# Designs tried in a protein design chat: VHH binders against StAR-related lipid transfer protein 4 (Stard4). Part 8

Target 1, 199 residues: StAR-related lipid transfer protein 4 (Stard4), of Mus musculus (Mouse) (q99jv5)
Amino acid sequence: ASISTKLQNTLIQYHSIKEDEWRVAKKVKDVTVWRKPSEEFNGYLYKAQGVMDDVVNNVIDHIRPGPWRLDWDRLMTSLDVLEHFEENCCVMRYTTAGQLLNIISPREFVDFSYTVGYEEGLLSCGVSVEWSETRPEFVRGYNHPCGWFCVPLKDSPSQSLLTGYIQTDLRGMIPQSAVDTAMASTLANFYSDLRKGLR
Short names: E, the ipSAE of ESMFold2; O, the ipSAE of OpenDDE; V2, 0.75 times the mean of E and O plus 0.25 times the DockQ between their complexes.

## First folded at step 4 (VHH)

Design P03 (from A06 with W101F; framework vhh_8ghr_2)
Fold by ESMFold2-Fast, scan of step 4:
Parts: structure tokens; C-alpha cells; sequence
Structure P03 (fold): chain B 199 residues (1-199), chain A 125 residues (1-125)
């Protein structure tokens, strides 16, 4: 099977996880973040959900690898498309800023990325691939399957519902409490930053 | 343009040896998780016979070829090789060079994303 098919099916499985398996991690201004233990590593699978005041295509275009991501995402410091396989599919390398007064130093990720239709909307998903070249100023992190579902709101077609599944192994020697705090805040900030970027 | 070009195939007698080469252009082999050799025998399915991680030198082989085939990579020449010893008539197949990704999802999973044109190996008199 292709990596695209495997990744898509994995995200759809996450989207089908029962409500009672999730625990609220953070709830702020129109964003709820939940988590549950990951089946992939010793950490958490996070779920975030909130309403966007924009249509599906515009929301996902700001999230997927491309020219607009760095304009609004405060965490992401660089993004390079290493190889483009087809119009909706690439391998990208991106870097993130240090967090919590550099208790979490800057990270680097190399991800396979795929965007596909899902119901009346879109799914943009990714997973880190093993990649040999590293840069000494960054710690190589690893994204287990991650993605963003965006579907139109019923009765309000100019708005959409954005649901994310994030499953990141930051690696290195970081206190678990710092990782937990950073992940929940990062997801809440993602929504806040994206909303500003769209308007 | 990404390209993998196989060479070295041909007719060889049972018990003989053959060395296949896979020259890569448009990318560096050390960037990818692995380079592999896949064969398709006439009227049969595909079999991954060998793979190598060019950056680490780590290798693995199908049980059917263990001890007889050796995969290697020369990063400076951007080329991978398959040394085939003690060839048998059942090794007759078209041999393809492929690059691939490894992801750590529910363990390690290997995905082939690009294949070369193939080179025919015939083991017969």
C-alpha cells in the first residue's frame, strides 16, 4: 500500500475515536484541546477543535506546505519543500523556535505531506520520515501521524470546523511536564495565530 | 529529474556470479531511508530481495538470497550495487532498483516511492 493511503486511513481512525477516550487538556477562547496516550510512542495523541471564520479551502491552504504558512505560524521558523511528488504530495523540512525559555530547544522535522478530499471538506496530513541529513543547530523531532480535518459548518457555509490530531515526539532530554505544557499551549496558539493570519 | 538506472544484467550459468549497479541522479541516495532491489520473475509477483540504508550501512535480505547476495552503496558515486553469487535458475527475473521511506508507525514500515526501468537476469545454459 502507498504511504498516502496508510496515512489517510490512520487519520480517519483517529477521527473515529470515541469521545470517552479523550481527556480535556486545555480549553480557551473557542478552542478545546484533548489528549489520550499514544499507541505509537511514550507520549500523547492530542486532538484540537475549533471554528474558523473562513471557508475550507482558504483554511487548509494556510496550513499545508506552501507560501503562506510562515506568514502566520509563530512557532515555525523555516519551511523547505525537499521534493514534490505530485500536486498534493511532498516531503518537507521545517524548523521550530525554542520554547519555555529554551527548555525545549529548536527542533527540525522532515515530513511526508498529503492533502486529499474528505467528505465535504479536506484532510491535510503528515508523518515524519527517516531522513539522514541533520543540521547541528536543531534537534530532530518526529511526528507520528498528524493531520487537520476541515469541513463546512452546517447552516453556516462561510465558516468551517477545524479538527487537528497531533502526535509529536520532541526527543532529547526534556522534562515530561514541560512537553505536556508546551504541546497544549502550542495547539491553542495554532488556532489563535491562524485566525489572525486569515484576517 | 529523478532517475534510477540499473545495469549489469545478462545471461549467466547456474553457480555463476553477476553484479548489478543502480546509478541515481536528481537526488542523493544517502538522504533516503533505504535503497532496495526488487525482482519480478516471469509469471510471478514482486519480491524485495535486499535493502540498504546508505547513511548507516545497515542491510537486510530475503531468506531466498541470504548468504548469496550482498547489497552495498557508494555514496560518493551515488550508486548502489547488488553482488549476486551462486546464482540459481530460480533467480531468473527482472531486477529493479527502488528508493524508499521508513516511517515509525506501529513499528517500522517501508515504502517504495520510485522504481528504475529494470535489468533482466537470466540464469541458464
Amino acid sequence: as target 1 above (199 residues)
Amino acid sequence: EVQLVESGGGLVQPGGSLRLSCAASGFTISSYSYIGWVRRAPGKGEELVARISPSSGSTSYADSVKGRFTISADISKNTAYLQMNSLRVEDTAVYYCARGFTIRTSGYTYYLDYWGQGTLVTVSS
Scores: ipSAE 0.385, ipTM 0.661, lowest interface PAE 2.1, mean pLDDT 87

Design P05 (from A06 with I103V Y108W; framework vhh_8ghr_2)
Fold by ESMFold2-Fast, scan of step 4:
Structure P05 (fold): chain B 199 residues (1-199), chain A 125 residues (1-125)
Amino acid sequence: as target 1 above (199 residues)
Amino acid sequence: EVQLVESGGGLVQPGGSLRLSCAASGFTISSYSYIGWVRRAPGKGEELVARISPSSGSTSYADSVKGRFTISADISKNTAYLQMNSLRVEDTAVYYCARGWTVRTSGWTYYLDYWGQGTLVTVSS
């Protein structure tokens, strides 16, 4: 088995976690964010879900590594594709803006990314890999398996349901309450920013 | 174009030595978590024999080859090597060079996403 298969299977396992294992972390108009303790590290696995007024392919094209991501994502400040494998499979390096008045300083991530069909929609997923080159202006963060499921709404084919699973170790000495607040807000902002970015 | 090209395989008597080379092109080996050597003998599964982090020089070996095999990397030549000493009949296999990453989750220790063509090593009298 490849990392693509392992990653896909892990995200599908997350997608099958029962409702009663999740605790609401943040609920705003048109987005709900839940969390549960991570089995991978001393932090949380977050789940976010909301409806997009667009078709699956367009939604995922804006999320996956590529030319559209930086146009709408307020958190992401740079994105470089370091290695491209087959179509829909790459290693990317990206950076994120500081948060909470720089209590969380800018981070850098190096992720394997994979996009694959899932049911009648798509799954775009990723996981951080160990990569030797660093940039000293950033703290290297680590994404445990993360991903976005997007499937058509059965009764509204011009709309789709977007479900995300995010599991990020920001590293450094940051109060857990600040991490938790930032993660929930980041996920809610992801949806509002994406909705504005979709054409 | 990404390529890993193995060389150095052949026929050798028990107790002999061989040095395998893995020349990388289309990418830089120091950018990867590791370069490794995986072998496969007829009727047996794949075994990760040795791996090296090209940037740090850190190495690890399967118990079956510890003390006999040495992996090394030359970043300036973008090439990895496997020095095989005290070869045994049981070392007979096709040896593949592979690149990969280490990940830190749920038992994901490493990942090999690209394999070379392989080079045959036969240990026989």
Scores: ipSAE 0.081, ipTM 0.511, lowest interface PAE 5.7, mean pLDDT 86

Design P06 (from A06 with I103F; framework vhh_8ghr_2; at its last look DockQ between E and O 0.01; V2 from the best seeds 0.00; counts 0 for: pae E 15.5 > 2, placed apart)
Fold by ESMFold2-Fast, scan of step 4:
Structure P06 (fold): chain B 199 residues (1-199), chain A 125 residues (1-125)
Amino acid sequence: as target 1 above (199 residues)
Amino acid sequence: EVQLVESGGGLVQPGGSLRLSCAASGFTISSYSYIGWVRRAPGKGEELVARISPSSGSTSYADSVKGRFTISADISKNTAYLQMNSLRVEDTAVYYCARGWTFRTSGYTYYLDYWGQGTLVTVSS
């Protein structure tokens, strides 16, 4: 409960960061990706935002840990719920595919995950925990606080605004340019893939 | 079914010693960031007095117990221990074995997801 509250408050702080602190990293049709230097590690806090043609509950149900995530997310290759504390709270282990012709090899993450109401919508957030078991096929990455806010659009309640904050330390020996390229592209692709998954 | 079962509590006089045991079942302790001991005195909040990373053996203690308490873990027995020496009246509390997580993120120290029923330790003359 105290970690859930702290994580929620951290994401709300990110959501309150002023526009002038963000720099555009990638702008494609229907998605804008920004970034700013992370306060947690030598990398970036990314922000992505776009409109979904679906209601808040359906959008977040496809993002939060559960059976639907792997149906649409092409980056995620496995997802195991290790512990389930409450309906909205778990620890999960997931893996990601290699990127940029395996310049970024497959990663593994172990995250505390929490979903809670926010305004008239939902927030699904997470942060990596230390986990002693390793699988040699994967490099253990680390997610500093990350999350997805989804709120109904004003005057169009069948649509929602999805805003993500992603703060991932991929670890290992990766060129900075490869990390920067991969993060911006995968966030834009997240929206494209999710939109296809919701149809 | 996940369980943490404490044993070894009781009545002891000041300056005495007790060894608490925490038997885990339904999971492997080496899979977790740490196993710890949390105490709660009557009418007081909880205090994490000791924790151990079962896989690495790394330990951490609250200032109130440093030099007096020693935490250890036996992976093969799936059990953690708290050796309490030089006990003081203020150590009187219910002691809970707990499992939890640590973080690399600034300001995130630990999270306890399960703890046992507790064992009472009374230090009095």
Scores: ipSAE 0.475, ipTM 0.768, lowest interface PAE 1.6, mean pLDDT 88
Fold by ESMFold2, look of step 5:
Structure P06 (fold): chain B 199 residues (1-199), chain A 125 residues (1-125)
Amino acid sequence: as target 1 above (199 residues)
Amino acid sequence: EVQLVESGGGLVQPGGSLRLSCAASGFTISSYSYIGWVRRAPGKGEELVARISPSSGSTSYADSVKGRFTISADISKNTAYLQMNSLRVEDTAVYYCARGWTFRTSGYTYYLDYWGQGTLVTVSS
């Protein structure tokens, strides 16, 4: 409960950061990715935004921990729900594929996940938690507060605006240029893959 | 390819016991948020009587069965079980094993995406 309130407030704060603090990192089709230095670690806070051709509930249900995430997200290779408490929150463990011809080896994350109402839509957010069990085939990464805001697009029926804030410490020894390339590309691919998964 | 197959139902006298099994195929039970047992008695609607998170071992029960029913999972056999003790006539129902997860947006909503065929439990003298 206290972690969920702090997480939500942090994401709302990110959602209020002024446009002039962001620098464009990548733009593909109608998806834009920005970044700014993180206040949480020595890396970047990324912002991504694009329109989805689906309603908020279905978009968020494909992003949050659930039965559909592995069907469309080509980066995510496994997902386990480790602990349930309130209906809208859990602790999950997920893994990601190697990136950039395995310059970035597979990662594992253990995150608290929380989904809550935001305006006429939803916020699905998360942050990594301490978890003692590790697996040798993965590098344990860390997600600082991250999340996805999804609200209806008022003047277009059945569409949603999806805005994400991503702040991942991949850990390990990775060249900075590889980190920058992987994060911006991953966020652009996220939108492309999600659109295909939504039909 | 995803299947849930229940077994172990039958006729039992009040106060008796039964153990239901739910064999899963096409997925590993530890990869999902929970396995649940839902029962449907004529005219009473659906009731989620027990659920287990196979990864954490966390369980929950409806008040109507608490202290009498025990849910468990054997991940090595990809199977969930419902041990039903001190059975009563009102426990008579078709029992379904189901896979799913939950979230809260407008109330408690259970997403049960795959169901078994059901197994009949009849409690009568």
Scores: ipSAE 0.000, ipTM 0.123, lowest interface PAE 15.5, mean pLDDT 82
Fold by OpenDDE, look of step 5:
Parts: C-alpha cells; structure tokens; sequence
Structure P06 (fold): chain B 199 residues (1-199), chain A 125 residues (1-125)
C-alpha cells in the first residue's frame, strides 16, 4: 500500500512537470518523445505522448500485466506474474529483446505494477523491486518510477490520450548515445505496436 | 575519472585456466557494494558470472561457473580478479568488469554504473 501510494504520487508529479523543462528527443507521426535529466539515477526521464483511437479501458488493458501485452509488444519476450495482491496490483518479471542489432542485449526486469483510476481515465504505473538473482543468465535492468496515463479526449470519448513516463536503467556496456537512441525509438515503437494491437 | 580496465583474456584450450584482472581507478573499490564480472557470448545475452563485495568479501556466482571460477579483490591494488579454471568452450565470451553500488531514492537499487571495455576469452581446441 505504501509503495503504490508513493508510486502514484511520483507519477502525478512527473505529469505536472512544465513543458519548458522537457526537450524533444524524437518526433514521429502521431507520437512525441521528450526527455529531461532524471532525479532518480544518472540518466533521463522520458515523456511520450500520443493519441490512441480506442477507449481508455481497452488501451490500459493492453498495457497492464496480462496476456495481451505479449501479443502486440515486440520488445517484450516473456512475462510472468510472480505475485498477485489485488486485481490491480502485482509483481511481474519480464524480459526484453535485444535492441540496436544486439548492441543492447536482452534484459530482465522485476517490477511492482499498479493500476488505478486517474481523473476520467487510468494510470498504470510500476517500479522495479529487489529480487534475488535466480537467473544469472540475464542482466537485470531497473525501472525507476514509471507509468502510463490514459484519459479520454474531451471532444472525442472514443479516443484516448496516452502519456508515458519512463526512466529505465538498462545497465550493461552501452554507449550513452546508444541508450538514448534506443529509449526514444523504443517509446515510439511502443505506440506503433500498441496501435496495431488495438485493431 | 572513474575507469575500469580488464586484462588477462586470450586463447586457451579446454580444461585450461585464465586469470582476469580488473584495475579500477578514480574510486576505491571497497567504497562500493560490489564488483561484478559479466560476460557476453556471440549471439547470446549478458550473463553475470560473479560478484564480490570487497568490503565484506562476500561472493556470488552463476550456476554455470560455480566450482570453476573464483572472484577476488585486492583493495591495496584497487583491483578485482576472476580466476577461471576448467575452462569450457561455452565459456568463450567477452568478459566485462563493472562497479556496483546501492542507490536509494525511491527504494533500494543496485547499480552497475561503470563498465570496462572488456577482454576476450576464447576457449578452443
């Protein structure tokens, strides 16, 4: 309960950051990615935003832990729910595919996940938690407080505004430029893949 | 400037031994949680093969190398080592050393924040 509350508040704080504090990292059709230095680690906090042609509940159902995420997210190669607390709260372990022609090797993450109502929409957020290194074949990455806000468009309830905040420490032997490129591209691809998955 | 430099890699026959060194500069290894050795084989993901907390002497190994590899640290030399015995073909990889430490902002986090350039170990008949 304490983790979920703190996590939610942190994300809300991120969501209140002024526009002038963000720098554009990538702009593609129907999605913009911004970044700013993270306060959590020696890296960047990324902000991504795009309009989805679907209702909030369906968008979040595809993002939150569950069988649907693996269907559309090409970056995620496995997903296991390690502990289930409530309908909207769990600990999950997942792996990611290699990126940038395997300059970035696959990673493993163990995250606390929490989904809750936010305004007229939903917030699905998460943060990596300590977990024993039972699979040494994977280098574990770490997600600092991250999440996705999804709210209906004011003038079009059948569409949703999806805003993400991501600050992932990939670790590993990776040039910073590669990390920056990978993160921006990953977020852009996330929207593209999700849009395809919602069809 | 924080720097880690690996050395000791090379070509060795199966059953042979190598000793890798990780020379640290710009920081004292005992000031941090651990030094880790991570390897990357061609076409495979990264594997954390060994970790040591220089301050406590505590060590941890991947199952794949237990009983064969030994990680150690010499604080006086600010250097960590990986003794690799009974080497196998599947141990062929680039081996990296990295600095680990605990960082707390929103919880406890273990970071590997600085890495060496790596040293190639080839095990072949």
Amino acid sequence: as target 1 above (199 residues)
Amino acid sequence: EVQLVESGGGLVQPGGSLRLSCAASGFTISSYSYIGWVRRAPGKGEELVARISPSSGSTSYADSVKGRFTISADISKNTAYLQMNSLRVEDTAVYYCARGWTFRTSGYTYYLDYWGQGTLVTVSS
Scores: ipSAE 0.000, ipTM 0.198, lowest interface PAE 11.0, mean pLDDT 89
ESMFold2 (binder alone), look of step 5: mean pLDDT 80; pTM 0.797

Design P07 (from A06 with T105Y Y111T; framework vhh_8ghr_2)
Fold by ESMFold2-Fast, scan of step 4:
Structure P07 (fold): chain B 199 residues (1-199), chain A 125 residues (1-125)
Amino acid sequence: as target 1 above (199 residues)
Amino acid sequence: EVQLVESGGGLVQPGGSLRLSCAASGFTISSYSYIGWVRRAPGKGEELVARISPSSGSTSYADSVKGRFTISADISKNTAYLQMNSLRVEDTAVYYCARGWTIRYSGYTYTLDYWGQGTLVTVSS
């Protein structure tokens, strides 16, 4: 199978993990964040879920690599599409702001990204590519399989349910408590920022 | 706007040498997992003959060209090279500059390649 098919199947497996395997990491009124130990590395697989007051296509168009992402995402400081491929896929490089008074310094990621239909909605997913270039201003992070499912909300078709799976190795020497705090807050902020960005 | 341009091909006698160049503009070669050279001879499939990681300088070669071909990259000129020595008639092919990404997960390795337009190398007496 292609990398696109393998990645899609991996995200669908994550989406099928039973409720009792997740532990709540952060819960605010309009978004819940869970986590479980990752099977890919010594860290966590995070799950976030919340309702968007917009249709699937508009939500995913703001998330996938493209012109809208930097307009709303406070964490992302740059996004460059390095290569375009068929089937709504690309390789992109992006950078993130420092966090927790720079206890987590700015990161850089280089990811394969693929967007495909899923049920009555969309899945936008990604995974880091191999990269050996070093840049002093950034620490290279690594995304194990990650993605966003967006499906129409049953009985409310102008709304959608957005579910994310994030599995990031931030690399470097960072206390695990700082990683845990930053990841949960980042995912909650993602939803807050996206809701404002959807106009 | 973004260009990947091969040059340096031509006609050469057996035992001769050629240097192929792959000039990039509109992007930086060090931003890729690798730059490489793929060849295709008439009636044959594609063969990856040489690959370099521009950022680390690590190289690899097909068994058919080891000891004869050398790949290099000049980051300051944004150009990759293939130095071909001791050329043989069977090296006759169109040579394509390739750039790409390597992805490893779930016990598999995946490669995403992009090739330029190619340059013809003919080795004949």
Scores: ipSAE 0.215, ipTM 0.584, lowest interface PAE 3.2, mean pLDDT 85

Design P13 (framework vhh_8k46_1)
Fold by ESMFold2-Fast, scan of step 4:
Structure P13 (fold): chain B 199 residues (1-199), chain A 124 residues (1-124)
Amino acid sequence: as target 1 above (199 residues)
Amino acid sequence: AVQLQASGGGFVQPGGSLRLSCAASGFTFSSYAMGWFRQAPGKEREFVSAISGSGGSTYYADSVKGRFTISRDNSKNTVYLQMNSLRAEDTATYYCARGWTIRTSGYTYYLDYWGQGTQVTVSS
């Protein structure tokens, strides 16, 4: 309860950050990625936004922790729910593929996840928690507050606007330029992969 | 309508092998985790094995580790349980189920649909 409220409030704060505080990191067809210095760690808070050709519930159900995520997400290599508190609230462990010719080796994350109504849509958010079990083939990364807002498009109710906030400490000694390149590309590819998953 | 049809049960001698199948229809199979549970006479249903939607993650009860293998073929909408080195204590009705989550602690599996059982009897 306490952690879900704090997490939700933090994501709503991110969603309220003024446009002029963001800098474009990558812009490709149908998705824009921005970033700003993080207040949580020595790295960046990334924002991505694009239109989905599907309704809010279907979009978020593919993104939130569950068996649907791995069917479309090329970066995510495993996803396990470790503790399930409510239908909309769990602790999950997931792994990601290596990136940039393994300059970024595979990572593992353990996140608290919470999905809640937001305006006429949904917010699915998460934050890493302490977890003692580690897998030796992975480096344990850390997600500061992250989440996805999805709201219906006005005058086009079969479409939705998906906005993500990602704030990941990949850990280890990785050149910042490699982190920046990987993060921006990963977020752009997320939208393309999700669209394929929704069809 | 969601349907899960389990098959492949039968009689087998100790040390033998059986392969169970669960054919699914009425939903996008690859979007759901699948599991096998069993119920011996006079006992509660117990967890046997589970597999994620993509097949990338599998879980096993301690009593079957190293002997049973769960797998799925998403192109055929089927989940399988390969049972090797069968023991008398494996005798049970085996059920397949569609699930949402796996809790590795305590093997909690949140289920919304169950298949009809298939009987496995291990006896000489």
Scores: ipSAE 0.016, ipTM 0.192, lowest interface PAE 6.1, mean pLDDT 85

Design P14 (framework vhh_etentamig_d1)
Fold by ESMFold2-Fast, scan of step 4:
Structure P14 (fold): chain B 199 residues (1-199), chain A 124 residues (1-124)
Amino acid sequence: as target 1 above (199 residues)
Amino acid sequence: EVQLLESGGGLVQPGGSLRLSCAASGFTFSRYAMSWVRQAPGKGPEWVSGISGSGGSTYYADSVKGRFTISRDNSKNTLYLQMNSLRAEDTAVYYCAKGWTIRTSGYTYYFDYRGQGTLVTVSS
């Protein structure tokens, strides 16, 4: 199986996890963040969900690697597409800002990214790849399978439901409580930032 | 129909050099990344090197960095691997792969791996 097929299947499995396996990590107006222990590493798989006041294609175009991501995402400080394999498939390198008074120093990730149809919407997913080049100002983090599902709302097709699965190993020596606090907050902020970025 | 034909392998002494070639046909060569993958006797496949469609970006496994150089000639639909300072551990069948070979923790993915390979033996 191809990496895109395996990654897509993994995200669909996450999307099928039963409600009772999730624990609420953060609940803010219009966004709920849940988590459960990861099966990939000694950390958590996070789930976030909220409604976007925009159509699926525009929402996902702002999330997938491309020209608009840095315009709205406060956490992401750079994004370079290293290789395009096909229209919906690339390897990207991105960096994130330091967090919690730099208890979490800036991170760098190198991810395979794939966007595909899902039901009447889209799935944009990714996973870190092995990459030897590092930059000294960043700690190399690792994303286990992650992705964003976006589907139209049944009775309001100009709106969409955005569900994310994030599974990040920040690496380094960071207290788990700091990681947990940062992850929940950045996911909530993702939604508020994206909403401001959309027309 | 995609066809990849590797050549240039042979027996060489440690410290020697070889240049591998891969003739590609059946697709628009210049639009696809290409990779070299090797399989040593008794071992699984190992990604060696990759090059973007334009040739502007090149990538190497740590084990070959500084010794191997990947290149391509899009006018001839040909991929190359220049191998210098060869070591006994470089002994393997070398395969040309259409597309990028991507590695994640414990997994290696091939987009279109159709070459038959060329044997490189490094021995005294």
Scores: ipSAE 0.006, ipTM 0.220, lowest interface PAE 9.9, mean pLDDT 84

Design P15 (framework vhh_7n9e_1)
Fold by ESMFold2-Fast, scan of step 4:
Structure P15 (fold): chain B 199 residues (1-199), chain A 124 residues (1-124)
Amino acid sequence: as target 1 above (199 residues)
Amino acid sequence: DVQLVESGGGLVQAGGSLRLSCAASGFTFSSYAMYWGRQAPGKGREWVSGISSSGGSTAYASSVKGRFTISRDNAKNTLYLQMNNLKPEDTALYYCAKGWTIRTSGYTYYFDYWGQGTQVTVSS
């Protein structure tokens, strides 16, 4: 199968994981973050879910590679499309800010990105790919399959339900407690930042 | 096949207005962000404006911000650019585009299709 088909199928598998396999990692107003041990690496698969006061297409347009991502995302410091294959897929390079008083230094990722219809909504997903060029100011991180599902709310079609699956190997020497703290906070911040960006 | 057909260009005096249209076909228009770019003879293409798939978010190049307004009608598969207070330096061939515009430190543009363009000429 193509990389886009494999990636989409993997995210659909994550979306089908039973509720009892997840453990709450962080719960704040209007967003819950869960995690479970990853099957891909020695780390966690995170799940986050919350309601957006906007329609599916507008929510996903702010998340997928595009001109609006850097306007609202406090973590992402740059985003560049390296190769464009089709209307809904590309290879992108992006960088992230340091975290936890720079215990986690800035990271760089090179990801295949794919956006496709899913039920009555959209799925925007990504996975890191091989890329030989590195920049010395960044540590190259690695995203195992990650993605965002967005579907209309059943009883409120002007609102949508946003569910994310994030599976990131930050690499380098970082205490596991720092990784765990940063990942849960980053996902909660993603929701609060996106909500502000949509207003 | 993707088709983008621009129209609405013409000759206008400085301070005047024009409204450009782009008729799209061959793809699900309502699912894609759309963009306007321009190119004057002897110059490179520059990005002008972008609009999200729903129309909820817009972006503009600093040179046109406050003067141009991008909009779309998803029921009609049509993209628009309202241009007000036109200046001689706005003289260019204007293209609509399907694809992505990425804001990085250098502001990179990646478009998978451009139309044939519509000429805008602004007299001094």
Scores: ipSAE 0.051, ipTM 0.464, lowest interface PAE 6.7, mean pLDDT 85

Design P16 (framework vhh_gefurulimab)
Fold by ESMFold2-Fast, scan of step 4:
Formats: structure tokens, sequence, C-alpha cells
Structure P16 (fold): chain B 199 residues (1-199), chain A 123 residues (1-123)
């Protein structure tokens, strides 16, 4: 419970960061990606935002740990729930595909995940935890606090606003410029893939 | 749409062998765990075997050493090789899609099921 409270409070702090602290990293139709230097590690905190033509519960059900995530997410190659505490709380291990013609080799993450109500919507958030078992085919990455806020649009409750905060240390010897390119593209693709995958 | 289609069921004598297949379509099969369940007449569905996306396998005690689960991701197919069949193996066999909770024992969350294939073990 202490971990879920700290994680939730951290994401709410990110959500309150003023507009002028963010710099545009990528803007495509119906998605804007911003970034600012991370206070957690030597990298960036990314923010992405766009409108979904679906209700909050269905959007978040596609994002939080579960079988629906793998149906649409091109980056995620596997997902295992290692420990299940409650329907909204687990520890999961997932893997990601190589990126930029394998300049970034496949990664593995072990995250605590927590989904909770936020205002009139939901927050699904996560943070990496220590896990001793490693798989040699993957580099273990680390997610500093990350999460997705989804709230109904005023006057259009069949649509929702999805805002993500992603703060990933891919580890290894990768140039930061390659990481930055991959992160911005991954977030834009996340929205495109999710929109096509919603049921 | 997500589909799972079982095949290979039939009548076989005790001690015989049979191989079941499950053809997956409408999703990226390699990303998911898959499992075999069975249901005998008048009984609840029973876990038989499962295989994770990474290839780790789990078996019910009643089938260990006799049944082998395998997958072919290039063909989007799941298989169950059944050897040394017994009358009590008679059931409709279902394949299912899911993901695993890896603990001391495996627990599967299942979201899609096939329609089943009948296996009858009788003299």
Amino acid sequence: as target 1 above (199 residues)
Amino acid sequence: EVQLVESGGGLVKPGGSLRLSCAASGFTFSKYAAAWFRQAPGKEREFVSAITSGGSTTYADSVKGRFTISRDNAKNSLYLQMNSLRAEDTAVYYCARGWTIRTSGYTYYLDYWGQGTLVTVSS
C-alpha cells in the first residue's frame, strides 16, 4: 500500500507540472509528445496527450496489465503476471521488441502496477521493482514512475482524454539521442496502435 | 476477430495415442500463453496443460508423463500429443488463450476459447 500511495502521488505531481516546463518532442496528427529533464535519472520525463473515441474504462482496460494489451501494442512482445495482489494491483514482467534496427536490443521490465480512480476517470501507473531472476536474451530496463491518466471529455462523455507520463531508463550503452528518437516514436505509435485496437 | 479452432479428436482404444491441434487467428499468437482444458460429460472443465509465450510448460498431475504440449509460432498453432490414453481421458478438449501468473504454481487468465474437439477412449 505504501508503494501504491507514493506512486500515485508522484504521478499526480507530474500531472500538475506547468505547461511552460515542457518542450515539444514530437507532434503528429491527434498526438503531442513533450519532454523535460527527469529528476529521477539522467534522462527525460516524457508526456503524451491525445483524444480517444471511447470511454475511460475501455481505454484503461486496454492499457493496464492484461491480455488486451498484447493485442494492440506493437512494442510489447510478452507479458507475465508474477504476483497478483488485487484486481487493480500486481507485479508484472514484460518484454519489448528491439528498436531502430536493433540499435536498442530487446528489453525486459519488472514493474509494480496499480490502477486507481482519478477525478472522474482512472489512473494506471507503474514503477520498476527489484527482481533477481533475469533472462540473458534481454537487457533489464528500469521504469521510474510512469502512468496513464484517462478522463472523460466535458460535454462528450463517449470520448476521453488520455495523458501519459513515461520515464524509462533503457540501460546499457545507448547514445541518448537514439533513446530520445525511440521514445518519441514509441509514444506516438502507442496512440495510433491503441486507437486501432480499441474494442 | 480472435479465433481458436481445435481439431484431431476422435475415437481411440485404451493405450492408444492421439494428437490435437489448435489453429489461432486474429492476433499475434507468439505473444500469448495457451492452454488445453477438457470437460467430461456432467463434469466441470478441468485444466490439462499450458505453455507460456516463452515455452515453459505445466501439466495437471493426471496427465504428466503421458501428454506433451507444444507450439509452433510460425504456424500459429498449439498441439497436445496424448499417449497411453485411458477411458477417463474421454472428454471434449478446448484450447484457450491467456497469460500466466508465475508463482510456485501457474495460474492462467483466459479470455478466448475454442469450440472444442471430442476425444473418446473406448474399446
Scores: ipSAE 0.013, ipTM 0.464, lowest interface PAE 6.9, mean pLDDT 87

Design P17 (framework vhh_7ocj_1)
Fold by ESMFold2-Fast, scan of step 4:
Structure P17 (fold): chain B 199 residues (1-199), chain A 123 residues (1-123)
Amino acid sequence: as target 1 above (199 residues)
Amino acid sequence: QVQLVESGGGLVQAGGSLRLSCAASGFTFSSYAMGWYRQAPGKQRELVAAITSGGSTRYGDFVKGRFTISRGNAKNTVYLQMNSLSVEDTAVYYCAAGWTIRTSGYTYYLDYWGQGTQVTVSS
């Protein structure tokens, strides 16, 4: 199967994991973050979920590689589309700000990205790919399969449910508890930042 | 496999000098901050010196002006030049590798530790 088919199927598998396999990592106003041990690497698969006061298409358009992402995402400091295969499919390089007083220094990721219909909504997913060019100001991180599902709320069609699966190897020598703190906080901040960006 | 191997420790008279080396393998050395910590009998482990990936240095108050940290990225090695040694410098010295090591509160940010090398200063 193609890389996009394999990636999509992997995210759908994550989305089918039963509630009792997840442990709450952080719960703040209007967003819950869970985690479970990753099957891909020595780290965690994180799940985040919350309601958006906007329709599916607008929410996903702000998340997928495109002109709107940098307007609201405080963590992402640059985004370059390196190769464009189809309207819904590209390779992108993006960078992230340092975290925890630069205990986690700025990272760089090179990801294959794919956006596809899922049920009555959308799935935007990604996975890191090999890329030989590196920049010394960044550490190259690695995203195992990651993605965002967005579906309409049945009783409120002007709202949507956003569920994310994030599985990031930040690489480098970072204590596990610093990674845990950063991951939970960045996912919670993702929701609050996105909600402000959709206004 | 990640390894940090210290060398250069030993016995020295007060007022003398020692140079410690730490050879690193199993990771991209140039991307990491490197540091030296020490632990004397009955005391907590404390920061001696740290050097960032960019070459900025930080020192513990008790060693400023006497010790110098440096790194050789081509050789994957970090060094600690210790001058004007005193009995109070007697400790096990540990090499550490981590992400953005600086000053107070950064022991938590060290991912890897060497086995340590004994430095004994006699009067």
Scores: ipSAE 0.000, ipTM 0.092, lowest interface PAE 21.5, mean pLDDT 82

